# VH-VL binders against q9nrl2r1430to1533: the designs that were tried, part 22

Target 1, 104 residues: q9nrl2r1430to1533
Amino acid sequence: GGVHELSAFEQLVVELVRHDDSWPFLKLVSKIQVPDYYDIIKKPIALNIIREKVNKCEYKLASEFIDDIELMFSNCFEYNPRNTSEAKAGTRLQAFFHIQAQKL

## First folded at step 13 (VH-VL)

Design S2
Fold by ESMFold2, fold request of step 14:
Structure S2 (fold): chain C 104 residues (1-104), chain A 124 residues (1-124), chain B 107 residues (1-107)
Amino acid sequence: as target 1 above (104 residues)
Amino acid sequence: EVQLVQSGAEVKKPGESLKISCKGSGYTFDDHWIGWVRQMPGKGLEWMGMIYPGDSDTYYSPSFQGQVTISADKSISTAYLQWSSLKASDTAMYFCARHTFDFESGYYEYFDYWGQGTLVTVSS
Amino acid sequence: EIVMTQSPATLSVSPGERATLSCRASQSVSSYLAWFQQKPGQAPRLLIYDASTRATGIPARFSGSGSGTEFTLTISSLQPEDFAVYYCQQYDNWPYTFGQGTKVDIK
């Protein structure tokens, strides 16, 4: 990636964070609230971490950025049954992401 | 450049209210926990609590639960520590601190940037 | 809550010598252990996180080791600017807790 890709990643993350269904993904899942989460999820990630990686130019390829976003959704679906509020929000946000990612 | 700028020293009497501030700049304020640490005169450091400004999620250490209020106004990138009724035992230095991420470790969070401190003196 | 115990309380050393500071946790904190330096009238400064990883800009003379319940900060060749109080802190479980500090004084 170049300057255009980094700007596109930044814009996409901003749109994801602003989406109504971003609430399960804003920050890492709390060990206080969900103590068994990290027994199950081995590669945790959240939008605040992804935004920080964009801000610090840690993504060298668009595929790396997309992989982190998809990992975020995959973690949600692995931990949460499909009928939960978290999984439903994840489904809707992922659909939004796929539409927005076509702009890359 | 990441900066945390705290409000100035306070001299108060027991029973008065107080709200001190910590303004963050040079980073995405919403995305990082801000914690508060007390240091009583001649003593070590104690975590009081922390807030995530992005959604106002807040945790208190048990000894401070109900004793103070931690809040944030993300529109002005500012976190607050507040007492409804000060006691002489509240005399201390108060620091704010920001958390960060280790990109290699991923989910490990630690506090790396600190404000300069706010001295609060409560005496009759 | 997890109690962090530091030893010694005070360590007197000459410039150029090695200082070894110990920190013990009341239960395992894995590698979620940080070391801070604090000089009089200043805020704490992060030295080490993840038990052994130096924070950005920290000189190589600072090194951390240990895991579980026993941790060590080593300053391999003390400089005049290293005389301060050092705190360990666990961040494995809330509330995060500090040790009581080790003061490193000039001998």
Scores: ipSAE 0.527, ipTM 0.864, lowest interface PAE 2.2, mean pLDDT 91
Fold by OpenDDE, look of step 13:
Structure S2 (fold): chain C 104 residues (1-104), chain A 124 residues (1-124), chain B 107 residues (1-107)
Amino acid sequence: as target 1 above (104 residues)
Amino acid sequence: EVQLVQSGAEVKKPGESLKISCKGSGYTFDDHWIGWVRQMPGKGLEWMGMIYPGDSDTYYSPSFQGQVTISADKSISTAYLQWSSLKASDTAMYFCARHTFDFESGYYEYFDYWGQGTLVTVSS
Amino acid sequence: EIVMTQSPATLSVSPGERATLSCRASQSVSSYLAWFQQKPGQAPRLLIYDASTRATGIPARFSGSGSGTEFTLTISSLQPEDFAVYYCQQYDNWPYTFGQGTKVDIK
């Protein structure tokens, strides 16, 4: 079970996950490591959650999928100053995403 | 269907090394934490640690830090628990368990699926 | 670590009767509390998560309540298959910790 024909969303998520700059986004931020994260970020999201939503066919429109990805980046930039490794990685990954999203 | 299938029972002697496995299927293995839980004979459940296969991020319970090694091979959807030198006190049932997302709260996870357990017996 | 304490250690109940199990945390775990059922020779089965949400496939006779430091698992009408050991577990803080378990056996 769980075998699906790769959709455009699935393929893009795979590409995002495999990207070198995906490390801040693979999973939800740990409260253990960042105790104040969820005091600031109210709509947390990560690539594993987005992939789960894709697998469950929760995205009916490309815009919905894009919105979640953009939210993921928005959260990163909201919490992390621009000079951090996380923000820098996010900037690069978002640029990559924007290019790939044009194919959707 | 989500399944966690663990390796078979082990009978070992003190001082021997051991590596047991937990293979996940029916879901994206990389995207869920896999935890290990010890249950000594007739006793309760003890969290040992957990690993995120996607990046191999690992947490150990203080009681098990340095006592075991948790690893994963995401290419074969398998998590591992290993000892370099077994003790008689390591005799127990060991379970692996999958964590799932808490979509309601948004940032916490709980474990929903369990392996069938691996019995490890260490005796002279 | 957060210490989880369950009571009673053993609960003897007749079929059809109500069973009430208690779980106390040494500090607040908010609602990040799960209940598990374990039968001999089997893996634990998730019953309740987030203190009061039944897991998929869990009968309605199982219910969880509480928040902070005091939690309760209730079996409204005990069925023969419900005789087992029940564990609570907090996942608010690492390391995650279990209660020592409550054995529900037949009176």
Scores: ipSAE 0.775, ipTM 0.917, lowest interface PAE 0.6, mean pLDDT 94
Fold by OpenDDE, fold request of step 14:
Structure S2 (fold): chain C 104 residues (1-104), chain A 124 residues (1-124), chain B 107 residues (1-107)
Amino acid sequence: as target 1 above (104 residues)
Amino acid sequence: EVQLVQSGAEVKKPGESLKISCKGSGYTFDDHWIGWVRQMPGKGLEWMGMIYPGDSDTYYSPSFQGQVTISADKSISTAYLQWSSLKASDTAMYFCARHTFDFESGYYEYFDYWGQGTLVTVSS
Amino acid sequence: EIVMTQSPATLSVSPGERATLSCRASQSVSSYLAWFQQKPGQAPRLLIYDASTRATGIPARFSGSGSGTEFTLTISSLQPEDFAVYYCQQYDNWPYTFGQGTKVDIK
């Protein structure tokens, strides 16, 4: 734990990052590995960026935070076919998020 | 405030091993790439590679691939650059730098904060 | 790798005068271009990113322009503390690469 109590958003991000299926979402997709990613995805986002926005208090409403998380998943499903490991991980992590988001 | 603090100057001989460090503070260390840059005496800047502490994903510049090892210990917010066998030509200043993302504009990530540098001198 | 070429190698200007630095890429880097300032014995300092956005705390006299393969850093009125070496850097393609630098000294 930290020196201070985490906000609901902070705690949720921590839980998402620690999840086994978070690996596709920890950071922005690498153009090195996926050269065409940013030709397709125009609003890239990842958990590290979302956490930074939380830390900077950029989310004034829970809906804004949720929108960014959902954008992260929608990007994954837009780029990755359903049978890929990334899409499968995204499906499981999104389900987990929807459960945890009820605490907000 | 964001800070990168590097280990002190090193004086070594050819053939010796070396591991220098870069400690981050004032931000979530796991969430930002750490890059290493070489600057030989009186010369320009050269990218060596970078590591993402959150998952240890690592990239090397072709000219440094197999020549050095980049690693990180996120438990102490520290990145490392190491040589198994130093050469005289490794004499240089070495900088670490933090990667960030301009999420306002949507552009790619860039490096914003730099360590103070570590001078490595290799001579017989 | 993408080769970044800066010109001139050395730029001599008087205090209060305009300084114009050029950076050329061997292929398009879009707007993924940064400018750094480095003084002797110091680490590089970020001035401009995304070709034209000033970093936090950077004076308004510094401005960046350009896209694709041609970029320019302009110092509208050179101050005594601005005499240094300036580097451009592309971060569009790995490996990221720097220009060889332009030294701005006193005329």
Scores: ipSAE 0.831, ipTM 0.929, lowest interface PAE 0.5, mean pLDDT 94
Fold by ESMFold2, fold request of step 14:
Structure S2 (fold): chain C 104 residues (1-104), chain A 124 residues (1-124), chain B 107 residues (1-107)
Amino acid sequence: as target 1 above (104 residues)
Amino acid sequence: EVQLVQSGAEVKKPGESLKISCKGSGYTFDDHWIGWVRQMPGKGLEWMGMIYPGDSDTYYSPSFQGQVTISADKSISTAYLQWSSLKASDTAMYFCARHTFDFESGYYEYFDYWGQGTLVTVSS
Amino acid sequence: EIVMTQSPATLSVSPGERATLSCRASQSVSSYLAWFQQKPGQAPRLLIYDASTRATGIPARFSGSGSGTEFTLTISSLQPEDFAVYYCQQYDNWPYTFGQGTKVDIK
């Protein structure tokens, strides 16, 4: 907790959103465009939700923040075959995240 | 404090164009869908469509597809509803609304803040 | 699209009494159901989401229940400020749709 952890979570989310490969993760997957997504993914999450949780101080531990980010990637890999643009973006963004998360 | 402030009332003639606005403040504008709701005189509420300002992803209700344009300019935290050619049947109150997330209920989206409304009157 | 039907169209209730409002969906919307209050000349105000969760700042006299196709809003002890029109809205599938409203009037 506290101001240092809030600032660190906020900074990491900003860097994730700025990353070129963030595009599949900015908001929840659309039920309009992908009607079966929510039949498969039962714990949906996205960067906008994570940023809102940081803004509202919903994370009490760094592990909770990390778990939400990893859930985001896990959902991507569960739904999308590895050869898709979404899965490739997820692989690259996750690698970036792992480097940045060592600093928390 | 989250606020949605809409542009003022409009009196127009059929065939004229119109663009009304909804300015959001007190939150991360890019991260929340903004929707538009029509309320015809003495009637209930109808969703027209919504836009995600972060990437301009936009959805329309079928009855409004091709009838209006929804857009946003995230650099000034403003969403827009636009007609290229107004009809008398467009006379209504128009609300913008923000949606957000409840983390305790499992991240489902719902609309929590509303603009004050913009009255549009279209008559000969 | 999913049709939301509210009943009754008008409720006449004395202050301090219970008001019970009904909302029916044309197909299951699970628990993705919200209730709104609208007073004359004002924007709608969110009361309940997820069928039964009160929004922040909403008094405990408002409660929601139901799932699937049948939903209820209950106002346990009606106050003078509660006389308004109430709308249910599903957000399970796009387009999101409102019921036609229930007007709660002083008896």
Scores: ipSAE 0.417, ipTM 0.829, lowest interface PAE 2.6, mean pLDDT 90
Fold by OpenDDE, fold request of step 14:
Structure S2 (fold): chain C 104 residues (1-104), chain A 124 residues (1-124), chain B 107 residues (1-107)
Amino acid sequence: as target 1 above (104 residues)
Amino acid sequence: EVQLVQSGAEVKKPGESLKISCKGSGYTFDDHWIGWVRQMPGKGLEWMGMIYPGDSDTYYSPSFQGQVTISADKSISTAYLQWSSLKASDTAMYFCARHTFDFESGYYEYFDYWGQGTLVTVSS
Amino acid sequence: EIVMTQSPATLSVSPGERATLSCRASQSVSSYLAWFQQKPGQAPRLLIYDASTRATGIPARFSGSGSGTEFTLTISSLQPEDFAVYYCQQYDNWPYTFGQGTKVDIK
């Protein structure tokens, strides 16, 4: 596509991706590494998918965008015990998101 | 417009090293797997491996594990396939391809856009 | 690895006729199956993904069906530009694998 000015959603996704705790969320969980993931998580989502949706203008409301981000974290906490690195990263990233989302 | 542009044809001798490239444009390079596919002369398609530029996560097909190296430089939206020592049997067309995801259907990604291919000829 | 087997190896069809190509997986790949078209000197072109969804810009005469281990690509009325090699490919499990291809040529 052409050059696009970053919207608030685009900017927030960039910030999330660049965050040190984004590593569990950059892309969909690999079935190769986690064979049972998709038996448990029925609505998988990741930052790359969310960014693509933003780029395609799939979000008409901020609430829709926020819902997908929250789903991403919800999936993480559903699958990963609290003491895992993934869950801990998710907790920190979600806190960051909640702060940034206030700017939307 | 999504495009994958590969480096030009190569003519090499056995034992030489080689690194070919695939540059993506028209999309967020970091967010899509890039795969490499071999097609020997008159033969079918073979997956070699794939890399996720966003974190450099890489998978190789067992047949190609240790035979080639796949890498990426996300700063220039480029993926690479390289050999340390070419063999005559490496003579083939090599394609790169982009992974994508249909968020309205399943959770697995598929390959949609392909490079034009890089012909590698290895002979004495 | 999952072995993909296509049949027939060669399919001779007259222009305007229906072409039916088969693809079998050695184990279930659910609906994570794609069909590609390749013409000489060109890169493969995505036709169908998720077993039955046409890629953008693909004519309606191309359709995919099936799930699990049996899949079919149908060309309802073969056009001159459709003579090519067709590959199925599973992306359910790594390593991703292609069928050996079906060549569709003119009868």
Scores: ipSAE 0.836, ipTM 0.930, lowest interface PAE 0.5, mean pLDDT 94

Design S2
Fold by ESMFold2, fold request of step 14:
Structure S2 (fold): chain C 104 residues (1-104), chain A 124 residues (1-124), chain B 107 residues (1-107)
Amino acid sequence: as target 1 above (104 residues)
Amino acid sequence: EVQLVQSGAEVKKPGESLKISCKGSGYTFDDHWIGWVRQMPGKGLEWMGMIYPGDSDTYYSPSFQGQVTISADKSISTAYLQWSSLKASDTAMYFCARHTFDFESGYYEYFDYWGQGTLVTVSS
Amino acid sequence: EIVMTQSPATLSVSPGERATLSCRASQSVSSYLAWFQQKPGQAPRLLIYDASTRATGIPARFSGSGSGTEFTLTISSLQPEDFAVYYCQQYDNWPYTFGQGTKVDIK
């Protein structure tokens, strides 16, 4: 997209990072803390990577940006059972994202 | 442009405390691991530890656990390496480094941006 | 901790010749292997990451190969500015570890 879309991506990522439920998504899951994560999740992604891609204009379409955000949530739900703190945080942040994404 | 600027050289006595700094600019400081590498005179490189400034998550190499403190102040985009009591064996060059992203590889924890180094000399 | 062993310790090579540096890991690091160049008084400079990918701005005479436990750095035609110490580093598992270095000297 254009300059308007780049500004919207930047604004949305800032809002996601500031949200109380962003903590599972700030950076890639640690192999130190979670040794088997990368055996299960083959397309890892996190908010810091998404922000870097926005900053470097790597997203050409809004759909590409949305796809990375949704992949982030999908990875969370694939790895984490629904009753975990991570999955609950993911559910709430995803709901927030869907509301904010209407601005795109 | 990504830049890491370290504090200046230090001459200290054994038993003194010291805190050296690494200031990052030209990127989103909170989003990138900062690590510290020691190089003793005439020797190779060794990782000491790293910190993620966004949430202060910190890892130490086993040889350095309990020997130094790594911290960050994201409000001024600065990481720190600190000793409570220096030893003569702490005489070395200390580098900070920041990891970079490779969007094609799917795993992004290699370090290609380095500070200029801080020489610490500890002698009586 | 994954031990990285470099050989030879010192390599004497004439300008224009090929240099081949070896790095062995004590266990598989897949392709999470980097090569650095360091000159006296300077910070390390990243040459190669992911075992074989040149970092931005690195001349084509530098190439890396290998996977698992065995890796090589090749300098196809040594230039005067290439005389330095070269380190391999694994970044598959924390703590990240360097080899002890290979010094490339002018013959």
Scores: ipSAE 0.553, ipTM 0.867, lowest interface PAE 1.9, mean pLDDT 90

